# Designs tried in a protein design chat: VH-VL binders against q9v1v9. Part 20

Target 1, 196 residues: q9v1v9
Amino acid sequence: MSFVVIITGIPGVGKSTITRLALQRTKAKFKLINFGDLMFEEAVKAGLVNHRDEMRKLPLEIQRDLQMKVAKKISEMARQQPILLDTHATIKTPHGYLLGLPYEVIKTLNPNFIVIIEATPSEILGRRLRDLKRDRDVETEEQIQRHQDLNRAAAIAYAMHSNALIKIIENHEDKGLEEAVNELVEILDLAVKEYA
Key: E = the ipSAE of ESMFold2; O = the ipSAE of OpenDDE; V2 = 0.75 times the mean of E and O plus 0.25 times the DockQ between their complexes.

## First folded at step 4 (VH-VL; framework fv_amivantamab_arm2)

Design D60
Fold by ESMFold2-Fast, scan of step 4:
Structure D60 (fold): chain C 196 residues (1-196), chain A 119 residues (1-119), chain B 107 residues (1-107)
Amino acid sequence: as target 1 above (196 residues)
Amino acid sequence: QVQLVQSGAEVKKPGASVKVSCETSGYTFTSYGISWVRQAPGHGLEWMGWISAYNGNTNYAQKLQGRVTMTTDTSTSTAYMELRSLRSDDTAVYYCARDRFYYYGMDVWGQGTLVTVSS
Amino acid sequence: DIQMTQSPSSVSASVGDRVTITCRASQGISSWLAWFQHKPGKAPKLLIYAASDLQSGVPSRFSGSGSGTDFTLTISSLQPEDFATYYCQQADSFPYTFGQGTRLEIK
């Protein structure tokens, strides 16, 4: 008796807005968790950091121990209520892409669904440009699509290791936010039967 | 091979202080914490506190708060535990243990240091 | 502080027996529980971490189970070297706390 939905998407796909609206409409009483926020809380409890920006400077062994602790805590919480887990499947760095969920972590989370929010590269670029105050070097549409491709590949690997179902939700301007929200609500509502 | 080696036995008078060292080797010192645990004769294991070798942050058992200080020296990969205002009921074997931050627990222990508090 | 209570305080058993030791936390600790074996004159030895994960080098006859508040350590077929005192320890939050110990003695 557990229901865990992982939601992921690259910056600019509209993930936070879709998540907020879907949680307002679903019949299931989901707890929304940001994986990074829980890691920060555990690091503060252990006296490892005082500010969020210190997290990336922690030794790799400490970061992996925090990931496992958080994963097990989420697994425990899922026994009492369904969990919607907001996390990054991939993160772009200057030296390549970082995978967000190691094998042992995803196995411990044991998700039922991995939901991928996607949009066209031009839509994402448009949204990112609207957030800029000055003319800046931004990612090209080709680079954005490459990141989306890698994000999807990572999500598929996570599903393979956990037996989770994959759902791709497209957040297009023509289709509108409403359609994307409705698709996520349908998945979240499946949790009602698991906790009845 | 990971190893923790502690300083030798101490005999102290009530009211004195003792400082036990724990020299580590075989791993990256700053990637782990060190917990201190003691056992008094005829009693069970008692956790005293923990220190991060990464940044020196500590957490002490309430009972010992104000009497215990834990420190690290990164240059020598050594942890220290100082206990002040010693009482006869502080007579115990004191252990340091590598603490792998929650998930893996205290997996490698020092050999122990007997501290005897008597006249 | 989270109080850890072990049961029984002592148990007498014979080689080959199945031995079960329980540990109860005064509040939920998820799976953040370790089991240690302690013999006179030696440092404690980690047997089980995260309630159920076997430490490298520990014989497979040792197993741990449980979550939340109730935990169990099982030795499926007791061997002569297993006579010792066993402790549970919670790692959910500081301060860490140990159970009072269970002495496993020969019958």
Scores: ipSAE 0.398, ipTM 0.746, lowest interface PAE 3.6, mean pLDDT 88

Design D61
Fold by ESMFold2-Fast, scan of step 4:
Structure D61 (fold): chain C 196 residues (1-196), chain A 119 residues (1-119), chain B 107 residues (1-107)
Amino acid sequence: as target 1 above (196 residues)
Amino acid sequence: QVQLVQSGAEVKKPGASVKVSCETSGYTFTSYGISWVRQAPGHGLEWMGWISAYNGNTNYAQKLQGRVTMTTDTSTSTAYMELRSLRSDDTAVYYCARDRFYYYGMDVWGQGTLVTVSS
Amino acid sequence: DIQMTQSPSSVSASVGDRVTITCRASQGISSWLAWFQHKPGKAPKLLIYAASRLQSGVPSRFSGSGSGTDFTLTISSLQPEDFATYYCQQADSFPYTFGQGTRLEIK
């Protein structure tokens, strides 16, 4: 009686475009949730932060506690309608990578699918260079590929702890976007039987 | 071993203020919050408020808003709770507790401080 | 504020008995419920957090269950040291609120 799809990808894979188009075409009435947005909302309510950039500076124990509160709220929402959860499997920092979903959080979310959006490093670099808000500090293709490799490894680990099915969707230029959207729609449409 | 040690018993007159200290050890003080809970004779447990040792943000019970102030001193890993304009019904044992927020709860408590307000 | 109501207010039991204490929240609190044991002259002791998770060092005869609005604390085989007052506490949102307490006494 719940259906949760987690969608992840590194910046520049086209995740937001694929998500928007798939939600327009699917027959299921999905609620789109950004995990980080809900964490920020809960942190503000608790008086822990005033601005989004303070979130990663919170002590690890507080961050994990917020993640559990948010995960349980999402789990409750999933009883009423299917959830498409947009989250980061990995986050690059100056000193290493942060993992987005701890074991207890992913187990609570109990996803049916973990969808990984990927593209070639050159495609990602091209998209990042076209981004209106990106000024400097562009990563090389090798750095981009390393981040994608780590993101995939993290997503696979999440799937191992939740019994979720993994789907890798490639978003290439040309005909790739339409194919990627159709692949996601096929997964989302599976939710129709769960909430009918 | 994680320990919270509170200051000693206080006897105060109505209208006075009391400041209870809670000295912590055995953990990273700034990673957790401190909740304050009291129990009046013959009554149950009553939550007074919470303070983050990380950034000093507080949340107080509505009925105590304006009379209570919670602070921390990170250099000594100590939390403080000051209650002003004391009334006879503030007579209670006051506890501090390490608060690991939503999930883990208040897992380690101070021994308690008896505050008696007499007239 | 979220109101927490415990039942019974008191219970008499013998060593070896199974004891059940219930707690009801006035609104949904998911699993954000803790159980405390309180003995005269001592600080409260955390027994259960997140409705069902046993605190380290607490005997396995204690267990918690429930979600949403209805919660239960069970002591499967009562021991002499278990006679105390038990409190539930919601941690879903500030202000935290406690139940009124259940006094467990010798029969």
Scores: ipSAE 0.052, ipTM 0.660, lowest interface PAE 6.9, mean pLDDT 87

Design D62
Fold by ESMFold2-Fast, scan of step 4:
Structure D62 (fold): chain C 196 residues (1-196), chain A 119 residues (1-119), chain B 107 residues (1-107)
Amino acid sequence: as target 1 above (196 residues)
Amino acid sequence: QVQLVQSGAEVKKPGASVKVSCETSGYTFTSYGISWVRQAPGHGLEWMGWISAYNGNTNYAQKLQGRVTMTTDTSTSTAYMELRSLRSDDTAVYYCARDRFYYYGMDVWGQGTLVTVSS
Amino acid sequence: DIQMTQSPSSVSASVGDRVTITCRASQGIRSWLAWFQHKPGKAPKLLIYAASSLQSGVPSRFSGSGSGTDFTLTISSLQPEDFATYYCQQADSFPYTFGQGTRLEIK
């Protein structure tokens, strides 16, 4: 068998912190994979790019071939241990939003869960403004909520195609990070049964 | 229909260079790579190298490094393979093949170009 | 470089026979193996990619299996047009490497 959890959220929802803490606490020995990182590794191996900035400029057909190669690789890894897959369900562009996972890719990944990390637009905006590592975001709360709505719609579509269960985890300031981490741990712990 | 058409047979003397062309049609040229494979008489298939039609990046077999150059011309959807300092053991049929990377493999091939190196 | 070794180097068979050809990689290549059919005077034809995926237009009597280092090509019911040389090829990393070939002969 395999156990694959996809985790997604728009920038600023606290996904990386929740993921890191949950992996420390879960009883299952998950491998954390970033889909984009594996895409980049395969593109370098194929001689297509030298730097990550070049990835977005690759022809769409090449990007899709790379996605299928990565999905197959992840599927093979999942036979040995559970996978927590960090990916973007939606990507904002100047001309609209891209869906992150094509049908064939999601079918190949065959996830058990799609976990969506969400927060209020105000909380997200506050976190983005405090993130000195990234360029400062000037999106309005309305624009943030619109992106979050699209991300949820995309994640639901992926779940429909894969028969995955959907779990929405809310990372509110007043609720506390601990509760969000515990909710993710509950999902991750289900993998123990599949590999033992 | 996807088609790769190669240039005609060549006869060369040792030390000369040969440049084989591979004209493609029926698909978006810049979305695929082109691999070059040869077969010497009585021998098996030997991979020579690969080129990205998108950005021109190449990867060559080590034994040919320094003697082979692969290029593309996007305006004519044509790939080229030039082999320099020819030796008698370079006598082979040379193939170009559309390369959909590791996953889908080399799915469409040119008809082959016989290169004979003698005297 | 990854070395690919095929077995047998030659096999004699009759129409209707089940034929099995094996390929071994010197190191793990996951599922990144292709099988080609090659006839003299013609270009090689892709039969199987990603170890077990049948190329469009290839008869269903051809099948591939295996992962890691050990791979198999099977022809379930040999037809007259199947007499050819078969090559495995690893696509895990550059440089691509081919097996030495298996020649499938009549009788």
Scores: ipSAE 0.005, ipTM 0.528, lowest interface PAE 12.8, mean pLDDT 86

Design D63
Fold by ESMFold2-Fast, scan of step 4:
Order: C-alpha cells, then sequence, then structure tokens
Structure D63 (fold): chain C 196 residues (1-196), chain A 119 residues (1-119), chain B 107 residues (1-107)
C-alpha cells in the first residue's frame, strides 16, 4: 500500500503556506518532500555538484539518473507513510520550459493525486512584487498566465501516465486561504484508510 | 556500440607507480562517470573509486585515499587511474567501467589490465 | 561502509536446475543493487540493475528480486554458459561495495 500526492504550482500561488497549514490540520501523518531538494542532496553526496545552481548544468542523462534514484527512494518511503511531494511540473529555461517529471519517474512515483495550486495572474504578480529577496525579473501578467497554462498541461500529462486524479485548488482572495487549505486537507485525509 | 579499451599489462616493483588508461567510444563521454574496480588473485571484486567525466569530481575508497588519483581527458574521451607506492597486494586485474550512476549501474566494462607487483 | 554478504559462497548444480543466490546489505539500500556475472579471463557482465531490472541482452532465465536489505538472484533453468562467479553490488551510496561472490560449479 502507498499514498502519494504531488502538489505543484508556479511561484507566487501560495503553495508553501497552503501545504504547511494543511499538514497541521490533516488526520494523516504525511511526510513532506521537495523533489528538487532530494535531488540536490543525492548530487552532493555523489560529488556531482557543490552548489544548488549547478544542478541545471548537469548533463541530461545524469539528471535523469538522479530523478530515478529519488523517485525510487520516495516510492519506498510511501510504503511506510503517505507522501506529499512538492515539485515543479515545469522549469523555466532561457530557451523555453522543461517538463519536470519524465514518464519513468511518474510511473515509479505512482501518485494517487496531482494537486495544482492556481491564482489569478494579478494576485501572483502582487505576491512576487512583495518578495524583495527573489532574484528574478518581474514577469508580466500575460507571461504568468502562460506559465500557469503550461504547468496545468504538464500536470495533466503526468496524470495520464499514473492514473492519478487531478485536483485544481484556487487560491483567490475572494475564496481565501482557508478554503484552499480545507480543499487540500480533504484530499490528504483520504490517506488515513490506506495506512490503517 | 559502446566500448572501453584499456592499456596493456604492467609489471612494477614495490614502491613504483602505475597509470592505467581507459579509452571510451560510442557514447557522450561527459554524460557519465567512470568507476574503477580491481580483483586480486583468489579474491573478489573491490571498488576503488569513481570520477565524473562531466566535472572531474572524484570519490575514492578510503583504503586507497592518498595513493590513488583518477583523471579524465575530454579531448580523447579517456579516463586514467594512477596508483602509487605499489605493494605486492596491489597485484590484480584492474577494470574501468562506464557508470550510469545509481539506477542503471556499471553497464559496460573495459577488458581489464593485469598489474603485477613483484621484486 | 555498507557491507554486502552473499549466500551461499558456492553452489553445485546441473544443467536445467533452478539456482538461487541471496545477498544481504548491512543497511537499507532501497532497490540500488546490481548483479554481475564474472568468468575467468573476462570482464564482469551486468545482469540485473535496480534489484529487478534485466539488462539488455541478458537471457530471461535470469531474474532479481528484493528491496531494502534482502535480495535474490534466480536462474530458472541453468545453461552450460551460466557456470561462473556471481557478485551483488550496492549502488545506493559511495563507496560502492560488492558481496564476496558465489561460485556456481558443475555438479
Amino acid sequence: as target 1 above (196 residues)
Amino acid sequence: QVQLVQSGAEVKKPGASVKVSCETSGYTFTSYGISWVRQAPGHGLEWMGWISAYNGNTNYAQKLQGRVTMTTDTSTSTAYMELRSLRSDDTAVYYCARDRFYYYGMDVWGQGTLVTVSS
Amino acid sequence: DIQMTQSPSSVSASVGDRVTITCRASQGISSYLAWFQHKPGKAPKLLIYAASSLQSGVPSRFSGSGSGTDFTLTISSLQPEDFATYYCQQADSFPYTFGQGTRLEIK
């Protein structure tokens, strides 16, 4: 038995706050894992990189080996407790967007749900402008919406390879943070049955 | 076809150094690592260390730390393993292997290089 | 270092027999275990990677199973060319470590 929930969203949708609050309220004891952090840990242990920003420069074949190693480790951990996996479905590069999870990786993770956190482009832009420590150019609302569209398309493709259910959670000001948190808790609570 | 070709047999005296080469072909050299494995007569396989052909980072077996150096030459797609201060118990067949790291393993091996250390 | 222990150290068998070799890790290695075949005068040959994945070109009579600390290599119907020494190897972390080997001999 295993229960794996993948949660994704572009920067500024409020994913980290929603995740933290939902984990505090759910009846199931989830382990929160950031896919990229686990890949970085494995790369450092192997001597492949010294700093996080070197990860994107690794040869594609090495990156895929690291993704498979991390996916296998997560799959094994899911046998003992439910996993909430935080990952970027799309990665922005200077020359386009890269899909974050290849077929073999998604098949190995075998998620039950893929949760997509979304917000309006104006809300996202507002949140990004408040983060003075972010080292990135300000994107237009049109660019932000294009990124959200691509993120959703990628998540749907991942679901097709895993038989996962898709859930879109909107973090709009009119709905509020509380409603978004409650929607995620409802999904996480389903894991109680799998490990009882 | 992926192929690893090693340098020929060596006979060395105690205290000398040996440098074995491993010339690769049939794949993108800088995409993978090279592991070095040896087998002494009557003994099992022993891992010596690994080198990334991408950035030259190495990891050596603790027992060989200070005596072994692994390097690569990207222009010739060749890996090297140098073992210093040779002892009689370093007599072994030395192998290089393409290391697809973790999941896919050491899938293609060189033919081996016999190093004999005798007085 | 992770210690790998194989059992048995040697096994005698006849063509057509089912042969099982086991490997135990001193700590959890998930599925990061490979099996190699080694014949005198030749380089080791990868048979199984990731505990249960058959390497391209390897006959289907070879199979691997297990996860965590306990692993098994099975040869379902032994052929003459299968008489060799078999090694398990953990690939979970550096330094890589091998089992001591299992010699498969003609009965």
Scores: ipSAE 0.006, ipTM 0.565, lowest interface PAE 10.0, mean pLDDT 87

## First folded at step 5 (VH-VL; framework fv_amivantamab_arm2)

Design G1 (at its last look DockQ between E and O 0.03; V2 from the best seeds 0.00; counts 0 for: pae E 3.5 > 2, placed apart)
Fold by ESMFold2, look of step 5:
Structure G1 (fold): chain C 196 residues (1-196), chain A 119 residues (1-119), chain B 107 residues (1-107)
Amino acid sequence: as target 1 above (196 residues)
Amino acid sequence: QVQLVQSGAEVKKPGASVKVSCETSGYTFTSYYISWVRQAPGHGLEWMGWISAYNGNTNYAQKLQGRVTMTTDTSTSTAYMELRSLRSDDTAVYYCARDRGYYYGMDVWGQGTLVTVSS
Amino acid sequence: DIQMTQSPSSVSASVGDRVTITCRASQGISSWLAWFQHKPGKAPKLLIYAASSLQSGVPSRFSGSGSGTDFTLTISSLQPEDFATYYCQQADSFPWTFGQGTRLEIK
């Protein structure tokens, strides 16, 4: 029996805060996994990288092998306890958006839910401007909304290969955080009924 | 189409070295590993090691440490395996293989190179 | 080094038979196991990767199963071209290691 929830959202939506609070409150004992962290661990073991920032330089074929190794590991872990999987639905590149999870990866993960955390472009931009660690150009509000739109489209594609339910949780400043946390908790609590 | 073509058979004396080439075509050389596998007459397959064509990192079988060197030349999409201090029990067919990594494995192999070590 | 032990060392079988070959690892290797077919005078051929995934172009009569330490290769209905030596290989920990081989012979 497995229960896998993918959680995603572009930087600035408040995903980490919502995730932390939901995990404190849910009745289920989820394991939180970051897909990229596991990717890095495997790349280091393979002698491919020494530092996290080298990961994006890896050839796509090597990344695909690592993705499959990581997806298989997560699938095996999910047999033991429910998994909350933090990952990117899409990845912005200088020349377009790349889907974060190929078909084979999604099929192996077999998620029950794909949860997208969203906020308005203005809210996201405001939060990003407060984060002085950001190394990239600040996106315009239109670019931010386009990225969120593409993440929704990607989630549809992932759901078609897994039958996962898609849930959009909006984290708006005017009434958002507590309500967003409660919405996520409701999803996570479903794992208790499935006894994963 | 993906193809690995190895250099021809060689006859060597004990104590000499041999360098087998593996010329690749039909794929992006620097996106994969090259594994080397040998088979002595009457014996099974033995993995010798691999090299990442991406960055040149190697991993060698422990029994061959100190005697084997694997290299690549990205300008010619060619992998090389050099075995030094040859012994009679190094007589074998040596294969190169495109290695897709941990999950996908070795999918396309060269035709093999017979190396005979005799006095 | 992880030792891979195959059973049996040889099998005599007829066309149409169901054949199973077992491979045991000296320690847990999860699903990081491949199966190869090797005929004299030819390069080895990948059949199965990741314990149970069928390589492109390999007939569906081949299947793999198992995880941890115990793995099987099954040929559901033996064909004349299947007479060969079969090897398992682990890719969990360096160095990669092969089993000693199982010869599948004609009765």
Scores: ipSAE 0.375, ipTM 0.728, lowest interface PAE 3.5, mean pLDDT 89
Fold by OpenDDE, look of step 5:
Structure G1 (fold): chain C 196 residues (1-196), chain A 119 residues (1-119), chain B 107 residues (1-107)
Amino acid sequence: as target 1 above (196 residues)
Amino acid sequence: QVQLVQSGAEVKKPGASVKVSCETSGYTFTSYYISWVRQAPGHGLEWMGWISAYNGNTNYAQKLQGRVTMTTDTSTSTAYMELRSLRSDDTAVYYCARDRGYYYGMDVWGQGTLVTVSS
Amino acid sequence: DIQMTQSPSSVSASVGDRVTITCRASQGISSWLAWFQHKPGKAPKLLIYAASSLQSGVPSRFSGSGSGTDFTLTISSLQPEDFATYYCQQADSFPWTFGQGTRLEIK
């Protein structure tokens, strides 16, 4: 039985930190996979790109093919060990928001959980400002909230096709990082029974 | 400093129950698991099970299923292990340990509690 | 259940000696192995986790190596306080299981 957890969150929400800490604490031996990274690896293997920045320049059809390839690979891996899949629920483009996971990809991945990490727009903005290392588009609090809202909508859409449970984990400064991590660990620990 | 302090030695008769406590300090109790391990005289270490101090989920060794109950009290940061229907072969030193997960493992242990089961 | 077999069951050594203890798993456990030191009347002490990671506060004379089925704990230069029983423990699958222990005694 496969156990796949998708984890998503907008930049600056603290997703990476929560993910890292949770993986260190859980009883299940999750493999962390970044969907984009894996796509890049596959693209490189295929000789399609040499740099990650070129990925976005690939034709949509090629990107979709790579997505499916990655999805299949993940699905296969999930047979052997639980998978924590880090991906974008939505992708902001100049023309609008794109769902990060097409229907066919979701079906293939067939996640058990879709975990969304959220925070207040103010908190996210503050975190982004403190993280000067990342070249991030400057977004307003309203834009940040919109993006989070769209991620929720996307999660619902994904869940409709996979019957995944949706978990929203709030990463507030007052709530504390530990609580958010605990909530994720609670989900991850469910995989113990699946691979025992 | 992380510390686990266990309750004192117990002497029980066969068929009785024993409840060992493990008081923790020096860390966020609800962020870790508590594992229990015992050692019978002249034998090695035997894992009994673990409990999540966050959500109360448990995983018991099959050998002890039905006889063991692990609980936690978050208000006192204390873990409890109850073993019922005691047998002579349950005579052992029982240890609690902070369990950090599959990777980091059990890093800090209690001093142990001797439970003697004798008629 | 995964069986862990330690070798030797006992070893006599002198201060300053290099000591090696081995642990073999009945099946592949990747790097999910821990080493513990246990002295009578004391709490077990974690030495190594994830096969080769040294626990904080543990002297550097202790080291772990191996993957898959064969693992080794090495004490590069034995100190007086190192005389104890050592256990390996697999964390690959539940139930967790320990080796039978290796008693390290003074020669």
Scores: ipSAE 0.104, ipTM 0.739, lowest interface PAE 3.0, mean pLDDT 93
ESMFold2 (binder alone), look of step 5: mean pLDDT 94; pTM 0.953

Design G2 (at its last look DockQ between E and O 0.03; V2 from the best seeds 0.00; counts 0 for: pae E 7.4 > 2, placed apart)
Fold by ESMFold2, look of step 5:
Structure G2 (fold): chain C 196 residues (1-196), chain A 119 residues (1-119), chain B 107 residues (1-107)
Amino acid sequence: as target 1 above (196 residues)
Amino acid sequence: QVQLVQSGAEVKKPGASVKVSCETSGYTFTSYYISWVRQAPGHGLEWMGWISAYNGNTNYAQKLQGRVTMTTDTSTSTAYMELRSLRSDDTAVYYCARDRGYYYGMDVWGQGTLVTVSS
Amino acid sequence: DIQMTQSPSSVSASVGDRVTITCRASQGISSWLAWFQHKPGKAPKLLIYAASDLQSGVPSRFSGSGSGTDFTLTISSLQPEDFATYYCQQADSFPYTFGQGTRLEIK
């Protein structure tokens, strides 16, 4: 059968580093998939876009069709090996937050875990300010915390329509990167018995 | 209210072409596909192909490749299907349908257009 | 092309009966299957998408199940208006293909 772990976290929590290190250490051979990357690949194949920044302009119904094609593709891959799926739990828009994974998508993916990487708003803001290469968007600490709260709520909604367990992994200064990586490895190692 | 209204019945001779129109209303035309499906007398349904109203990209059934052309006119929210080199076994009712893609399918259909190919 | 084979080719049943129609794909199609109802003189009507999801406005007596190669459409309590031909259609691979149809006749 399949083993799918969704990993999410807002920019500045250290998700990419934690993911890379955990994949090096886990006993399981996971395939790392970014949902947005597959969305872009399918959109390019369909002639809908040439560049990634055009993805935001696609009509919602077209985006929904792409999402379902991507979800089907991921589900098929998950039959062969465990999947670590990197995606946004929510997406901030000018008029509110959009769920990153509609009901039909989460039902098709049927994840075993939804892992949320978190840090305090002040730590996130500090990390974002130190990394100013292309970040022109400034969120307050209050907005950062609201976004993390909404991601937790979204994870609950996704778990209602799957068998997923929700795990919050703290990447705080007092726990360090090493501890966060080990927590993720423990989850990933659970996949060994599903593919052995 | 979503509605697809097709052009009227046509009688054609073998070797001719036919172009069926499908005028849509009640939804955002450019956000969906239009599929074309036909049914010959005494036969089941046959998917002919679809066209993306967003970018005009098409996928045709292999047996019709080279004989069929599907187009759209976004200014009138209308889809067209042209079938060339008509044969007697192309006699059928031709349907257009709003197609929501792989998962959701063809939810709203036109009334059908009878195309009769006879000598 | 993926061939879709329906069984039976026709069925005769009474009002209130439970009717099951099967559809077999020539290769695996996951759950990418739709069911349509087609009455004489009318356009086809979508009943079920994604093998088991009920289309809005379709009575709950209709249900679908299956994955892979074997799929079923079930009408739990047949009504007089259910006289029609039923088609399955795979949406896994181009070209999309329909089954040959199952004619449902009310006794």
Scores: ipSAE 0.063, ipTM 0.649, lowest interface PAE 7.4, mean pLDDT 88
Fold by OpenDDE, look of step 5:
Structure G2 (fold): chain C 196 residues (1-196), chain A 119 residues (1-119), chain B 107 residues (1-107)
Amino acid sequence: as target 1 above (196 residues)
Amino acid sequence: QVQLVQSGAEVKKPGASVKVSCETSGYTFTSYYISWVRQAPGHGLEWMGWISAYNGNTNYAQKLQGRVTMTTDTSTSTAYMELRSLRSDDTAVYYCARDRGYYYGMDVWGQGTLVTVSS
Amino acid sequence: DIQMTQSPSSVSASVGDRVTITCRASQGISSWLAWFQHKPGKAPKLLIYAASDLQSGVPSRFSGSGSGTDFTLTISSLQPEDFATYYCQQADSFPYTFGQGTRLEIK
């Protein structure tokens, strides 16, 4: 049996930290995969791009093909070990928000869980301001909340097609990072039974 | 400093039950697991199982399935291991250990509790 | 269950000696192996985790190597306090299993 957990969150929400810590603490030997990174690797192998920035310039059809290729690869890997898939639930474009995972991709991945890391807009904004290393578009608190809302909507859509369970993990300053990590570990540990 | 302090030695008759405690300190109890390992006289170490101090999820060695129960008390940061239907071959030193997952493993152990099962 | 086989079962050495203990798994366990030191009447002590990572506070004379099925614990220069029994433990799959132990005795 395959066990795939999708984890998503908007930039600055603390997803990477939670993910890292959870992977260190879980009893299940998850393989962490960044969907975008894997797409890039596949694109490079195919001779389509040389730099990551070129990925977005690829025709949509090519991008979709790469997504499917990656999804299939992940699905195959999931047969051997549990997969924690880091991906964007939605992608903001100049024309609107795009679902990060098309129907065919979700169907192929067939995740057991969709985990959304959330925080308050103010917390996220604060974290973004402290992380000066990333060239991020300045977003308002309202925009941040909108993005989180759309991620929830996307998660629901993904779950409808995969029967995945949705888990929202709040990464608040008051709640503490430890609690968020524990919540994720709880989900990851469910894979122990699947690969025993 | 992380410490695990176990309860004292026990002498039990066959068929009886024993409950060993493991009081922890020096870290966030609910962030890790507690594993139990025993060592019979003249034998090596035998893993018994682990319990998540966060959610109470357990994984027992099949050999002990049905006879062992691991529990935790978050209010006291204490783990408990109960072994029922004791047999002579259950005579061993029982250890609790903080278990930080598959990667970091059992990094800090209790001093051990001798459980003697004799008629 | 994964069986762990240590070699040797016992070894006599002198202070300053280089000591090597091996552990073999019955199947591939990647790098999920730990080494413990155990002295009578004391709590076991974690020395190495993930096959080669040194536990904090453990002297650098201890080192672990290997992957897959064959693993090695090395003490570069044996110290008086190092005489003990050493165990390998696989953390690849449940149940966790230990090697039978290697008793390191003073020559």
Scores: ipSAE 0.902, ipTM 0.950, lowest interface PAE 0.5, mean pLDDT 95
ESMFold2 (binder alone), look of step 5: mean pLDDT 94; pTM 0.954

